# VHH binders against Protein EXORDIUM-like 6 (EXL6): the designs that were tried, part 29

Target 1, 305 residues: Protein EXORDIUM-like 6 (EXL6), of Arabidopsis thaliana (Mouse-ear cress) (q9m8t8)
Amino acid sequence: REPPSQIPNGTLDLSLLWYGQFTPTQKERVHDFIESLNFDAKEGLDPKVSAWWKVVESYQERFEVKDIYRQKKSNRTVAPRIKVKVVRSYVDEKMKYGKELTMGNGEKLVETAIGNMSKVVPVVLLSAQVRAHGVGFCDGTCQHNALAKIKGQKEPRRYIMVSNPEVECPGECAWPFHTADKGPRGMTYQPASGEVGADALVIQLATGLADLATNPDLTKSLFKSETTPYNDDVKKNHESSSMYIVDPATKCTRVFGSGAFPGFTGRIRVDPITGGAFNSHGINHLKFLIPSIWDPKTKSCWTPM
Short names: E, the ipSAE of ESMFold2; O, the ipSAE of OpenDDE; V2, 0.75 times the mean of E and O plus 0.25 times the DockQ between their complexes.

## First folded at step 16 (VHH; framework vhh_8pnl_2)

Design j4 (from g4 with S30Y; at its last look DockQ between E and O 0.86; V2 from the best seeds 0.79)
Fold by OpenDDE, look of step 16:
Structure j4 (fold): chain B 305 residues (1-305), chain A 122 residues (1-122)
Amino acid sequence: as target 1 above (305 residues)
Amino acid sequence: QGQLVESGGGLVQPGGSLRLSCADAGRYFYRYVMAWYRQAPGKERELVAWITQGGETNYADFVKGRFTISRDNAKSTLYLQMNSLKPEDTAMYYCAAGYEFYLYSPDRFDYWGQGTRVTVSA
């Protein structure tokens, strides 16, 4: 298979399942954030959420695209863009499987989020009414980026599950908008949206999305088979532990700006009007606080700030 | 003034066809799950079809392949192609939009149009 002359852009189709009751702000912030990932307008304010996402996209350059270009006798490494879109947004307000989730019920939620769609990434968002210790949340886990075996499907499916950061280990999952449970308490910040549960949720979602999108297994699936920029032979060689860092956002947990240390977010901005903390701008000049991403080149956690 | 405006209704003979349109004046059409509802005289409003942001379609049992729901995000317009119309299809047809589809409350939408009347009569 001859590589294409141009590397096509991929699309990450998200199927959202809101399990329980969410505030309008939570829902809006999630949607705004997702749209901000690909919002790269010149009129936008810096730093941009989209710049952050470009770092995620750059993992393709590092691990896959480089090899493709090498084969073409070119040293140019340009990663394809990853567009992120919400293709479905469902709500289970009745919480069919109860408020206390088990592993089995968690899988059922993933199945529900997938439905009959073969290419979507299910994103299961758990409301404040839900406790998900049974699914493995807390104790350092605020979001799951994992593979699930779905009945009737041959290949496992990647999914993101996010617990509610306000109620599920808020000292870990809602930091820095909540006092840390462990370590130096430091300073707490106000969320730019005005709701801790909204902005913290975005942090966890961002973490999950970054970790998911940087995974080679998913990256290859973002492109149609007829237009895939990847050579099967090249794919096999990218499993080297020396090149790939698993979960780059998770690796940089609690780093939101330069100069971060335990109990300190790093240098971030505070909106003088709202008092909200942020380190990036999205659509309509919305302000977000988003996690950092490990940069294997610099061996540091990269932040927009 | 409603955000959603339906059009395309009218009088048609049994076996005929109509295409309904629902135009959204808002900026976020692509964020909505869209749906068609209908209400016949003296009856409750019922779901006809809905379509997700990504274009996944669902239909009520009575549709039986006769109707097609579609959307054009670039035009911010929802469509309902109705074929093989029956007198029982006579109703006011409403467009609905929501940011989410509620699995156990399918009638829960954020926005509604004023409706367009469809009359199927010989």
Scores: ipSAE 0.856, ipTM 0.940, lowest interface PAE 0.4, mean pLDDT 87
Fold by ESMFold2, look of step 16:
Structure j4 (fold): chain B 305 residues (1-305), chain A 122 residues (1-122)
Amino acid sequence: as target 1 above (305 residues)
Amino acid sequence: QGQLVESGGGLVQPGGSLRLSCADAGRYFYRYVMAWYRQAPGKERELVAWITQGGETNYADFVKGRFTISRDNAKSTLYLQMNSLKPEDTAMYYCAAGYEFYLYSPDRFDYWGQGTRVTVSA
């Protein structure tokens, strides 16, 4: 009868589908970023990618958007710890469904990434060869965090779709690694990986993962096969939606550091040897530029630096 | 980048069992999709089984439940448990690995072992 005191833990299992041609750097950079989310050791330099991920994990508690995980017995709030893993990684270099993304073939890509797996988040990565304007990419959207209706399934499936924007819309979706299409030009930077497409994919994936993991409906699903968090207050209360922010990382598009404004990333660092721009550290001393997270209490972006 | 080393092959009687191992000297074993292939004398190399990063398995039809692919990420080792062996299973067995499985080029892997010989005598 007593609420459990277990700290909620979960795994966010990703099934990747690489659609089109990608460089080794693009693939390796994405894998290194994902592993960096789990890198909690005290070693290494701050700010850490894993510290950013902890903000995402604790988003509901940290910004008081939703208090699902409060333990009644100890008057403590318990945020989940979410390990992000790649459980499958497929490549379709042939682009079986063509180079022009439509709603129909986009659903086929998601279905391919799902396969017969019931507990994965499909992640579709589109190469620069793919035109994605037909489903809204490049028109204020540089990644999708969305639901797809899968034939033969009752519930829709959450997916992430990202695109290498180097060809279709570099000025919309690759800034600050490319001159912006709109607003003050500002200073541009070199990508820390040496490839615009690789680091743009990381920004988009980080945005999609953050938006996915901060969604309370999906967060509850992350623990279906694990010990679930318990809070009797949720059962007895009608939750207000007035403070919940959908897609809080997307809301901070183009904000990478404190003091950002149109044309300025905010305060970030540049490696004096390589010239690469970054705001966080991951595994193997790698440096990443990752997005900020909307803070609804201050009505501003929480920034990595 | 690592190198793959197979072991566990040998001579067995029909109906016997062997366990093949494939050890990776690299540091990114957990990122690999991995596979076993075999090549009998005078024949083309053929896929036996593969296993994803998360442990999802797939088998060739000729396996018919006799073989089990598995992995141990802590030991950086891939296994193939081979039971109910037949003379037709006689082949060189190869371990293969890569970060991705190529849907329309399934024999495309970045790393291959040198092979271990399995002989099933009459």
Scores: ipSAE 0.689, ipTM 0.846, lowest interface PAE 0.8, mean pLDDT 81
ESMFold2 (binder alone), look of step 16: mean pLDDT 80; pTM 0.826

Design j5 (from g4 with F62S; at its last read DockQ between E and O 0.87; V2 from the best seeds 0.83)
Fold by OpenDDE, fold request of step 20:
Structure j5 (fold): chain B 305 residues (1-305), chain A 122 residues (1-122)
Amino acid sequence: as target 1 above (305 residues)
Amino acid sequence: QGQLVESGGGLVQPGGSLRLSCADAGRYFSRYVMAWYRQAPGKERELVAWITQGGETNYADSVKGRFTISRDNAKSTLYLQMNSLKPEDTAMYYCAAGYEFYLYSPDRFDYWGQGTRVTVSA
């Protein structure tokens, strides 16, 4: 079968729900980061956030019929691109369900984020006012990439929920901008934005997005069509194989550069002007510190640096 | 900083139609939730319609079925198609832009236009 002339691109439509009060910087950084995922212009500075995202995209190759994504000219398998867009950004400034979230309330937030949109990924961001231990945060979990049962829908919906890194286990969730709660204290870095809560939030969001986007279910959702052959068996096979890595960004928690070890981020850069730590560049030359992604080929956590 | 400039207002007869435009000179039009507000003489400003980044639309009950809010991100322009205009629709219409829409503070937007006047009169 001749490979399709055009490689299909997927779109990840994010519906953001800001639950509580957030700073302008937090909101801006999140938006900037999201836009940076697909910003691969030549004018951009290396290393790029988009390069990081390409690694995420590459995970799709494992679950797709390779022949479908072979470029006609080069016989090279190319992973489809995943374009990420914010399609809705709402704020629940009153915190309708209170400051203490239960699992049930969490699901309601997810529902709120979804609204009437059938194809969005709800992203619920929790403010510093919110405690979400009841949702299972802390103990190594700062973000959830999970499935929620939505009323009226047959299939559960995948969502990302990000706890506030300033209040929910900050030593874990805001590291390396906050002293670690456990283990070697190591060096604490300054955030590039100047706000710990902003850059830490981005780290967690990035982690969640990467984990979500590398999930075979997403690939199926984004690219499966009546006209596109999709091998459902591949998913099953990969799930059972040592090659399938679940939540590859989570697996690389606290690794931000090469040479990382407990208490040390690895080699990252520090902006000489702002003092902010970063390992990637996004739109408008913005500097980001983003999590590493497990590379099954190298069996290591990959970072842009 | 986003500068919003409304246009398209004018005098129209009842039952007539107008199309308002709001042009954003800023770089981040696609990031905004956009909204139309109106303020009639002697009345409070009211939300008419808003549209999310992805194009989800919402309307006040008073204009539902008559008005259509839309956006063109490529042109960085917000539109309000107003059909079946009524005298009650007479107002200064304002364009608003925000990075987020506040569920309990619908008037909280980051940028506002200067407004365009719509007069519906026989």
Scores: ipSAE 0.895, ipTM 0.961, lowest interface PAE 0.3, mean pLDDT 89
Fold by ESMFold2, fold request of step 20:
Structure j5 (fold): chain B 305 residues (1-305), chain A 122 residues (1-122)
Amino acid sequence: as target 1 above (305 residues)
Amino acid sequence: QGQLVESGGGLVQPGGSLRLSCADAGRYFSRYVMAWYRQAPGKERELVAWITQGGETNYADSVKGRFTISRDNAKSTLYLQMNSLKPEDTAMYYCAAGYEFYLYSPDRFDYWGQGTRVTVSA
């Protein structure tokens, strides 16, 4: 089979499960952010959310991706696009498993988000009512991209879980929209959406998506195609190559712009109409504050601004 | 905010077929979970079928195997193909849309059409 002229485009199909009560702004903000990842329009204001997402997509230039598609390292390769779409969005408004999550109940939420879909990334969004310390939130963790064992499946499934942090741990997980609990007190800003929880959810979701989409274990499922040759002899333990890092957006926690240091976001903008802080533009001229991504080539955080 | 417009209703004999359409004038059609509801005279509105953003379909037991829900995101249109129609299918049919399906409030949708009438009579 002849190798392709470029790595084929991938898909990231999300199944959202909203657990608890969310405002319309919180729901719409998440949908707008996800759509903004795919928005490649030439018009509009820079920097774009899609330009940030292209940094995530560029991780597919690593050796293991080229080997998966039988491309030589010396080939000039156009980085593939990863189209992100919501294939299901369910709300559990009654919180079937209660407000206090455990590891077991957390996995049941992931099972619900998966259903019987074999190629989907479950995304569980926890409302402010939910206490999530039992699954590891608020002790240095504001979102996680993790593995869950799913009934009837041989391999564990990768998932994203995010929590609205405005009640349980705003000083840890809603900065810069709330003063920090630890380290330099730092600057604070207003959220561009007008809701701390909505914009904090976007930061957490953006972090989780970037960390997930750059994970070599997921790369195989993102880019395997029936029309493209697949090399099954790539060893899975190549994850520790010199250019690979785990969770490159989490690596850049609290970096939102150039020149960031503890207590300072880096260079970002403030919308003169809303007063909200942002560093990127999405669909419909919406403004977002999104995290930076570690660039292993420069050994620094790539910033939207 | 989308505006939903149903069409394709009419009079048909038992055993016949109809295809309902629901066009969305808004730009967010591909984000929607979409559903068909029906309301017979003097009865409560009931869910007939729904389809997720990714195309997963769900049906009421009374129509399973006879009705097919589908969507065309490029045309911003939802469809309901109704085969083997029975007099009990006589109702006003409504399309509904929202970003999420509520597991414990299945009739909780943000946008509703004005309906198209289906009459199945000998």
Scores: ipSAE 0.735, ipTM 0.871, lowest interface PAE 0.6, mean pLDDT 83
ESMFold2, look of step 16: ipSAE 0.729; ipTM 0.865
ESMFold2 (binder alone), look of step 16: mean pLDDT 82; pTM 0.843
OpenDDE, look of step 16: ipSAE 0.841; ipTM 0.928
ESMFold2, fold request of step 20: ipSAE 0.728, 0.691; ipTM 0.863, 0.830
ESMFold2 (binder alone), fold request of step 20: mean pLDDT 84, 84, 81; pTM 0.866, 0.865, 0.840
OpenDDE, fold request of step 20: ipSAE 0.894, 0.892; ipTM 0.961, 0.960
ESMFold2, last read: ipSAE 0.729, 0.722, 0.728; ipTM 0.862, 0.862, 0.864
ESMFold2 (binder alone), last read: mean pLDDT 85, 81, 80; pTM 0.868, 0.830, 0.830
OpenDDE, last read: ipSAE 0.895, 0.893, 0.894; ipTM 0.961, 0.961, 0.961

## First folded at step 17 (VHH; framework vhh_8pnl_2)

Design f1 (from j1 with F62S; at its last fold request DockQ between E and O 0.88; V2 from the best seeds 0.83)
Fold by OpenDDE, fold request of step 20:
Structure f1 (fold): chain B 305 residues (1-305), chain A 122 residues (1-122)
Amino acid sequence: as target 1 above (305 residues)
Amino acid sequence: QGQLVESGGGLVQPGGSLRLSCADAGRYFSRYVMAWYRQAPGKERELVAWITQGGETNYADSVKGRFTISRDNAKSTLYLQMNSLKPEDTAMYYCAAGYEFYMYSPDRFDYWGQGTRVTVSA
């Protein structure tokens, strides 16, 4: 079968729900980061956030019929691109369900984020005012990439929920901008934005997005059509294989550069002007510190740097 | 900083139609939740309609079924198609833009236009 002339691209539509009060910087950084995922213009500075995202996209190749994504000219398998867009950004500034979130309330937030949209990924961002231990945050978990049962829907919906890194286990969730709660204290870096809560939030969001986007279920959701052959058996096989890595960004928690070890981020850059730590560039030359992604080929955590 | 400029206002007879436009000169139009507000003489400003980044639309009950909010991101322009206009629709119409929509503070937007006047009169 001749490969399709055009490689299908997927779109990840994010519905953001800001639960509580956030700083302008937090909101801006999140938006900037999201836009940076697909910003691969030549004018951009290296290393690029988009390069990082390409690694995420590459995970899709494992679950797709390789022949479908072979470029006609080069016989090279190309992973479909995943375009990420914010389709809704709402703020619940009053925190309708209170400051202490339960699992039940968490699901309600997810529902709120979904609204009437059937194909969105709800992203719930929790403010510093919110405690979400009841949802299972802390103890190594700063973000959830999970499934929620939504009333009226047959299939559970995948969502991302990000706890506030300033208040929910900041030594874990805001590292390396905050002193580690456990282990070697190591060096603490300054955030590129100037706000720990902003850049830490981006790290967690990035982690969640990467984990979500590398999930075979997403691939199926984004690219499975009546006209596109999709091998469901591949998913099953990969799930059972040593090659399938679940949550590859989470696996590389606290690794931001090469040579990382407990208490050390690895080699990252520091902006000489702002003093902010970064390992990638996004739109408008913005500097980001983004998490590493497990590379099953190299069996290491990959970073842009 | 987003500069919003409304246009399309004017005098129209009851039952008539107008199309308002709001042009954003900024770089981040696609990031905004956009909204139309109106303020009638002697009345408080009220939310007419808003549209999310992805194009989800919401309307005040008073205009539901008559007005259509839409956006063209490529043109960085917000539109309000107003059909079946009533004298009660007479107001200064304002365009608003925000990076987020505040669920309990619907008037909280980051940028506002200067407004365009709509007069519905026989």
Scores: ipSAE 0.894, ipTM 0.961, lowest interface PAE 0.3, mean pLDDT 89
Fold by ESMFold2, look of step 18:
Parts: sequence; structure tokens; C-alpha cells
Structure f1 (fold): chain B 305 residues (1-305), chain A 122 residues (1-122)
Amino acid sequence: as target 1 above (305 residues)
Amino acid sequence: QGQLVESGGGLVQPGGSLRLSCADAGRYFSRYVMAWYRQAPGKERELVAWITQGGETNYADSVKGRFTISRDNAKSTLYLQMNSLKPEDTAMYYCAAGYEFYMYSPDRFDYWGQGTRVTVSA
């Protein structure tokens, strides 16, 4: 009868749909990055990708999540962990809808990524030659975290669509691996993987995952289980919440380290052997450059370093 | 890395059953989409079944209802339970794995086993 002293851990099951042609490096980097979100062993170098992900998880300390589990207020409650897994990874190598996507055809790709799975987050990854219209790519955003109406379903589904910015707008969406298209020139860096399109894709995926996983629309999907009570009135109960910011990684766009300002990433590292830029470590001692996240506890952009 | 070893093949009478196993010694088993293929004498290799990272299963029409694909990520092993075997199921059976399933090139996998022979007597 008593609420637990710890909010149960949640899950984020991803269905990847690769639309178009991708290199082996792009695919491997995405899988490595996703696994690195779950890597919280004491071994390995700091700062860790999982420390970055803990900021996302900390958003679940908001009163809405505690209310979901009928948990009384307690200083002993810590943020739950969100385990991220790839449950399906499919490639549409022929680009069924061509390289110019309408909003409607984009939603059909989301339907494909969902398949028959009721608990999954579809992630549509667009190859470099694909243009998606009406979502703001290359005009203020480099990934799309949105809600789609799915045919035959009563409830809309949350999804992530990420651009591959090597061709269309590398100065906006592959910065700092390319000179900026607008604003101060700033210094450029080399991707740790050796491929701009792989490391920029990770930046955009990381942004989309952080913005998605902090979205209240996913609270039920992340934490509801048969063994833990769930308050189905979560929407009503959280309408008074003002503690957190929506889209917290997008809010910190182009910030990669402490002291960032227009034209400057902030403090990041460069691998002296490969020349690759990074601000975090993942599995297998891999190095990643990931975006910052608005931290609701400090009311500022949390930077890996 | 990516080494796949099949086992469990053999000679069986029509209507019989076999269970094939495919073990992976590598670290990345849980990342793989995995599949079973077969090649009968004088024929081209064909897809039998595949299973996604999350356990979603798919079958060729010729085996649906008789074969069951499954995986055990803790043991890094893929299985194919074959029931109600028919002489046309006679083939070399191959295990395949890759990070992605290619929707328009379903035989495109990075890793393949050496195969295990299944013979259903006529």
C-alpha cells in the first residue's frame, strides 16, 4: 500500500527506420551512442554519455511522475533511470516515397517504423539526399520531435525524425564540423568517428531523444507497468507544473561545453591522435560530441564539460 | 567478432521435429536482426524466418505455423524450432545476422554461419 521510496525505472524502446543510403560508420555510431546512454559503470573515462542522459532522467523528478506512482512527497526520492533499447532497425534503401518528403509521406514512414508495436518510439533517420518539407529542417531545427496522427489509431504517436545534414545545411546542422552558415565564423572541428555525417547524426539523434524523453506525453509509456500503480489522470494532475522546460536540448542548441557563446562551442576536447572533437565518453572508450541540455535544477544549460 | 555457428541438423522422417541453434561468440548479439535461410539442392537460397532485436518474428509462407524462430540474448543464441517437417524442407540451413534488416534486399546480412544440414526422408 505504501508508495515505493524510488520511482521504478522506465524503458524507451526505439524502432529505427533508416530511409535511404547510410554508411556502416553512421549505423555503428548510432548503435554505440544508444548503448552508451545505458553505460553507467565506474570504469571508463569521464564525462560519460550516461551522465548527460541522467539530466534527461532528472526531468522525471517533476511532481507529475511522482503523482503517476501515487508517491508522497519525499526527499529520499531520486530520479528513475530510463533504459534505452533498439527493438527494431529496418532500412528502406530504395526510398519508397522519393527524396522529397511531404508531411503526409513523413507520417507514412512513421507508420512503417511503428509496425504492429504498441509500445515503441519510431525514429526515422533520413539520408543526406532526402529533404523533408514542413518540419523546419535547415530553418531553425535539425531534428523533428513531433506527434503524428496514425491511420487506424485513436491516439497520436510521438516520433523523432532526424536529418543527415552533410548536404543540405552542414553549416547549421553539422556545426561545429563545418563552418557556420550564419553568425560568427568560429572554429571548426573534426568528427571523432572520421565522418561528419555520422557524428552530426548523433548530435541530432541525441537532441531528439532528450527532447522526446522529457515530454510529458511519454510519461505513461515510460513508466507504466503491471506491478506499479499508475494514475491515469496524469495529464490533469500535471497541468499546474511550471518546474521544467519543454525541448530542453533544443533550448541549448549550439552549446557543447561551458562558456559557449555565438561562434564558440564552449569547452570541448580534441583527441590528440585522431584530431576528433568530443565532450563525452561512451562504451568501448568511444568519444562523442553531444549537445547540452537545459538542467531544471540549475536553470541553465548542462554541459558535459 | 560476428562468428555464427549452427547446430542441430540431421536426418528426420516426415512429420518429425528438429531444433536448430545458432550461437554467436561475439559481444553484439543483442544488436542483431537475425535470420534463418535455407538452400535446397539445385535451388537458390531463400529466407525462412527473421527476428528483430526486440523479438518481433516474421516467416516465409511455406513454414508459417510449423516453424518458430526465437532468440535468447542472455545466451547469445538464435533458435529455429521445426515441426511437421516435410521432404521439401530438406536443405542446408544458415544463420545470418546484421544490425539492420534491408526491406528491399532481405538477403543482405553482414555475418553468415557455415550451415547445418537438415534431411527429411522422402
Scores: ipSAE 0.755, ipTM 0.885, lowest interface PAE 0.6, mean pLDDT 83
ESMFold2, look of step 17: ipSAE 0.749; ipTM 0.879
ESMFold2 (binder alone), look of step 17: mean pLDDT 82; pTM 0.841
OpenDDE, look of step 17: ipSAE 0.834; ipTM 0.927
ESMFold2 (binder alone), look of step 18: mean pLDDT 82; pTM 0.843
OpenDDE, look of step 18: ipSAE 0.842; ipTM 0.930
ESMFold2, fold request of step 20: ipSAE 0.734, 0.717, 0.715; ipTM 0.864, 0.859, 0.858
ESMFold2 (binder alone), fold request of step 20: mean pLDDT 82, 82, 81; pTM 0.843, 0.841, 0.840
OpenDDE, fold request of step 20: ipSAE 0.893, 0.892; ipTM 0.960, 0.960

Design f2 (from j5 with F101Y; at its last fold request DockQ between E and O 0.80; V2 from the best seeds 0.81)
Fold by OpenDDE, fold request of step 20:
Formats: C-alpha cells, structure tokens, sequence
Structure f2 (fold): chain B 305 residues (1-305), chain A 122 residues (1-122)
C-alpha cells in the first residue's frame, strides 16, 4: 500500500485551569512555552523547544503502522506531528474547592477544566496558595499525568495537574532554581524569566505534557478519527516489553543537559544578560529550561543540549 | 500591548441587525479570551458574551439566541453578530481581551477597546 501522501497531524487541545493566583510571568511563560512546542521556524535559535517536542512525537512511531507514515520519497517512517494549542484558559481565582485539595476536589478541578469539551486535555495548574498533598504531590511527584473519572463519561479522561513548585516540595519541584531538599545541593541556577515559580512551573508542565504525549493512548485518540490503522497489538507488546517507557520525561527528572549527575543539571546554558539558565529556545528567542526525555535507543536522557 | 478597536456600531431599528467588529493590532490575538461588554446610559457595564481561545462561546441570558460571538484568529478580529435588536440593547459596546478568563471576576480583562455605540431606536 502506497503510503498516504499526507501524514496526518494530531492536535492536542489544552484546557488550562489556573487554580488560584498566579503571576503574570507564570502565565506568560506557560503560554510562551506551549506556543514554542510547535515553533520550528528557521529564524528560531537552536536548540529549539520544538526539537524537544519532536522527540516526544517520535514516540508515536512505536505504536503506529509503519507503512502509514513512510514518506514516499525516503522510505522513512515519520511520526505525525502533534500540534499543541490552548483552547481555553480559565482562572479560578477564588479557589472554589479551598486551598487544601483532596483527591475528590482534584477530580472536580479536572472536570471544571474539561467543561463541555470532549476532546481536550485538561491541565490544572495549582497556585502557591494551594496544598495538594492529598492528591499525591510531593515525594517525587510534582505533576500528575493521570486518568480521572468524569461524571457522565464512560471513559476516564487523561489530565495533567501541576502543583506549585514554589510551595509544594520546592527542593524537588523547583530544582534547579531552588536548593534541593535531598542529596547534593549543587549549584542553584537563576530562572530565565526571573521568577523561580514561573520557570519551574514550565518544567513541570513540560514533563507532564511529554509524558502525556508519549503515551500510546494519546496516539490512538489523536488519530482515531483519521481511520489510521492503529496497531493495538503493538501497544500491548510494548507495554510488556523492556522498550516501553512509561513517562519518559519523569524518568529523566533533574536531567537538563549532558553529563548530569546528582546535584548537577548537566550542561546547560546561562544567559549572560539575565543570568537565567536554559537549554532551549522558543518563540521570540525566549529561553527555556525544559526536562529531558528518555531515549530508549540510547538508553539515556535526551535534551536539546 | 493589545490595541483593540471596535467598529460596526450605529443606529438601527428594532428588530434590525448589526455586526460589530473588534480588531486587535497585537501579536497574540489567538491567546486571548475575548469578550464583548456593553454599557447603557446610566447603567453599569455588563458582560454580553465571551469566547475562549478555542472558540467556546458564552452569552448573557439577555442576548442568548440573538447575539453570536465569533472570532477570526487569522484576522485578529472579534465579531458580535447582533440580531433581533431591541431598544434595551442600546449601549456602548466594548471589546475586551485577556489571556485568561476569571471565573469570578468576569470583568477582569487585560485590554479594552474604546467602544462603539449601538443605538436601537424606532
């Protein structure tokens, strides 16, 4: 079968719910980051956030019929692109469910983020005012990529919830902009935005997005409408195989560059003007520090740098 | 900084229609939740409709079924199609833009237009 002339692209529609008060910088950085995921213009500076996202996209190849995504000319399998868009950005500034979140309240937030939209990925961002130990944050968890049961829906919905890195285990969640709570203290870096809470939030969001987007369930969901043959058997096989990596960004927590070791981010760059640490560029030449992604081929954490 | 410019206002008879436009000169139109507000003489400003980045629309009860809010991101333009206009719809109509919509502060937007006047009169 001749490969289709056009490789189908998927769209990841994000519904953002800002739970509590956030700084303008936090909000801006998140938006800038999201937009940077698909910003691959030639005028952009290397390394690019979009290159990082391409690695995320490449995970789809594992579960798709290779023949469908083979480029006619090169006989190379090309992973479909995942376009990421914010389709809704709402703020619950009053924190309807209080400052201490329970699992139940967390689900309600997810529901709020979904609203009446059936095809969105809800992203719940928690402010510094919120404590979310009740939903399982801290102890190595700064963001959730999980499934929520939504009332009235048969299938659970995948969501991302990000705790506030400034207050929720900051030594873990805001590292390397905050001194580590455990292990070697190492060097603390300055955030490129000037706000620890902003750049740390982006790191966690990036982690969650990468983990979500590399999940084979997402691939199925994104391309189901396109009648693209999805090899469900491959999914099953990969789940059982040593090659299947669940949450590849989480696996590479605290790795931001090559040569990373406990207490050291790896080789990252520092902006000479702002003093901010970064390992990638996004839109408008904005500098980001983004997490690494596990590469099963190299058995290492991959970063743009 | 987003500069919003409203247009399309005017005098119309009851039952008539108008289409308002709000043009954004900024770079980030697609990032905004957009809204229409109106302020009638001697009354407080009220939310008419808002539209999310993805195009989800919401309306005040007073205009539901008559007004349609829409956006064209390629043109960086917000629209308000107003049908079945009533004298009560007479107001200065303002366009608003925000990066977020605040659930409990609906009037909290980052940018506002200067407004366009709509007069519904026989």
Amino acid sequence: as target 1 above (305 residues)
Amino acid sequence: QGQLVESGGGLVQPGGSLRLSCADAGRYFSRYVMAWYRQAPGKERELVAWITQGGETNYADSVKGRFTISRDNAKSTLYLQMNSLKPEDTAMYYCAAGYEYYLYSPDRFDYWGQGTRVTVSA
Scores: ipSAE 0.897, ipTM 0.962, lowest interface PAE 0.3, mean pLDDT 89
Fold by ESMFold2, fold request of step 20:
Structure f2 (fold): chain B 305 residues (1-305), chain A 122 residues (1-122)
Amino acid sequence: as target 1 above (305 residues)
Amino acid sequence: QGQLVESGGGLVQPGGSLRLSCADAGRYFSRYVMAWYRQAPGKERELVAWITQGGETNYADSVKGRFTISRDNAKSTLYLQMNSLKPEDTAMYYCAAGYEYYLYSPDRFDYWGQGTRVTVSA
């Protein structure tokens, strides 16, 4: 008998729905960020977006599958890798439900992003033209990681919704690229992409993905696919190998670097040529400003730098 | 970024088979939704098939069951396997690609190839 030697890698398949008008930079920036989650090449620049993603992956720690009777050589937890892929990207350029969304119409957008696919995470991206107050944005919320009731399905589906905040609520949801509306205003910075909306969308998407992928309710979805067998006993040990908290990236809102406090992002870098603020690197030498994630091992917000 | 280049067209007798290829010289092939279109002489260009980034496929009714669209991300190549060819399949075949599929503008793609000719005749 030969025991398994490693924990299976997980897969997070995203179906994107772009609602409204987006610039080429906004679309490319989101795709570049998603691909950067998987980019861990040795020659890449540090700190990496993928190093940040490894903190997310650590929430899915398991004992190695090598555990056998009286041969317990591995008593350490090992975080699996989670590969993130875009499997569909649709644009509703006409804004079928108009610029003023309701909660019900928001759920219909989630249905559209799901389509006929049984195992995807729908990601709805709302353009700056959309007034998203009716679906809960700009009232203390800058992205959603939530459940939606889907017509014709018994079980609700997990989704991510993000909104480009540069028009509706930039002071709440585009900081530090815009002056804050509430509390200490703090310093502002330039977006590394050159577009406030593009980099704000990345922050919101990063937060939503981190909150979703750390949730133990997603473990089966992450490690069971139509092409990759899932070992059902993996779930049995998850809670004993990590300390989950709810929405660990949202818990660290407005923390981008070490030493952050209200009005201060923490320690981040500024590109001397473009003036763009960043704390991580991705594919093609691209620079990103991404949020921190609560690390239960240190009981603090883990920052890229 | 690179351009789309079709190949594999030619003359085929009715009932025969042909495989078209569309190579991408660019860096981001795996990000594309991709499609095949065709245009017969004197007719408007029409969609033949399309495939999402994740491999979901859709076909025009006129080719369903006879044509198969597929992609190989490792080779950055899109394929169209055409079986049971008919004279009405005679057309110039075009490859199209973009990062997104537009729900209300299905012909809206960022990149188009120059086409490859398929002729089905006795």
Scores: ipSAE 0.732, ipTM 0.866, lowest interface PAE 0.7, mean pLDDT 84
ESMFold2, look of step 17: ipSAE 0.715; ipTM 0.867
ESMFold2 (binder alone), look of step 17: mean pLDDT 81; pTM 0.835
OpenDDE, look of step 17: ipSAE 0.843; ipTM 0.931
ESMFold2, look of step 18: ipSAE 0.721; ipTM 0.865
ESMFold2 (binder alone), look of step 18: mean pLDDT 82; pTM 0.845
OpenDDE, look of step 18: ipSAE 0.848; ipTM 0.934
ESMFold2, fold request of step 20: ipSAE 0.726, 0.716; ipTM 0.862, 0.860
ESMFold2 (binder alone), fold request of step 20: mean pLDDT 83, 84, 83; pTM 0.850, 0.865, 0.864
OpenDDE, fold request of step 20: ipSAE 0.895, 0.896; ipTM 0.961, 0.962

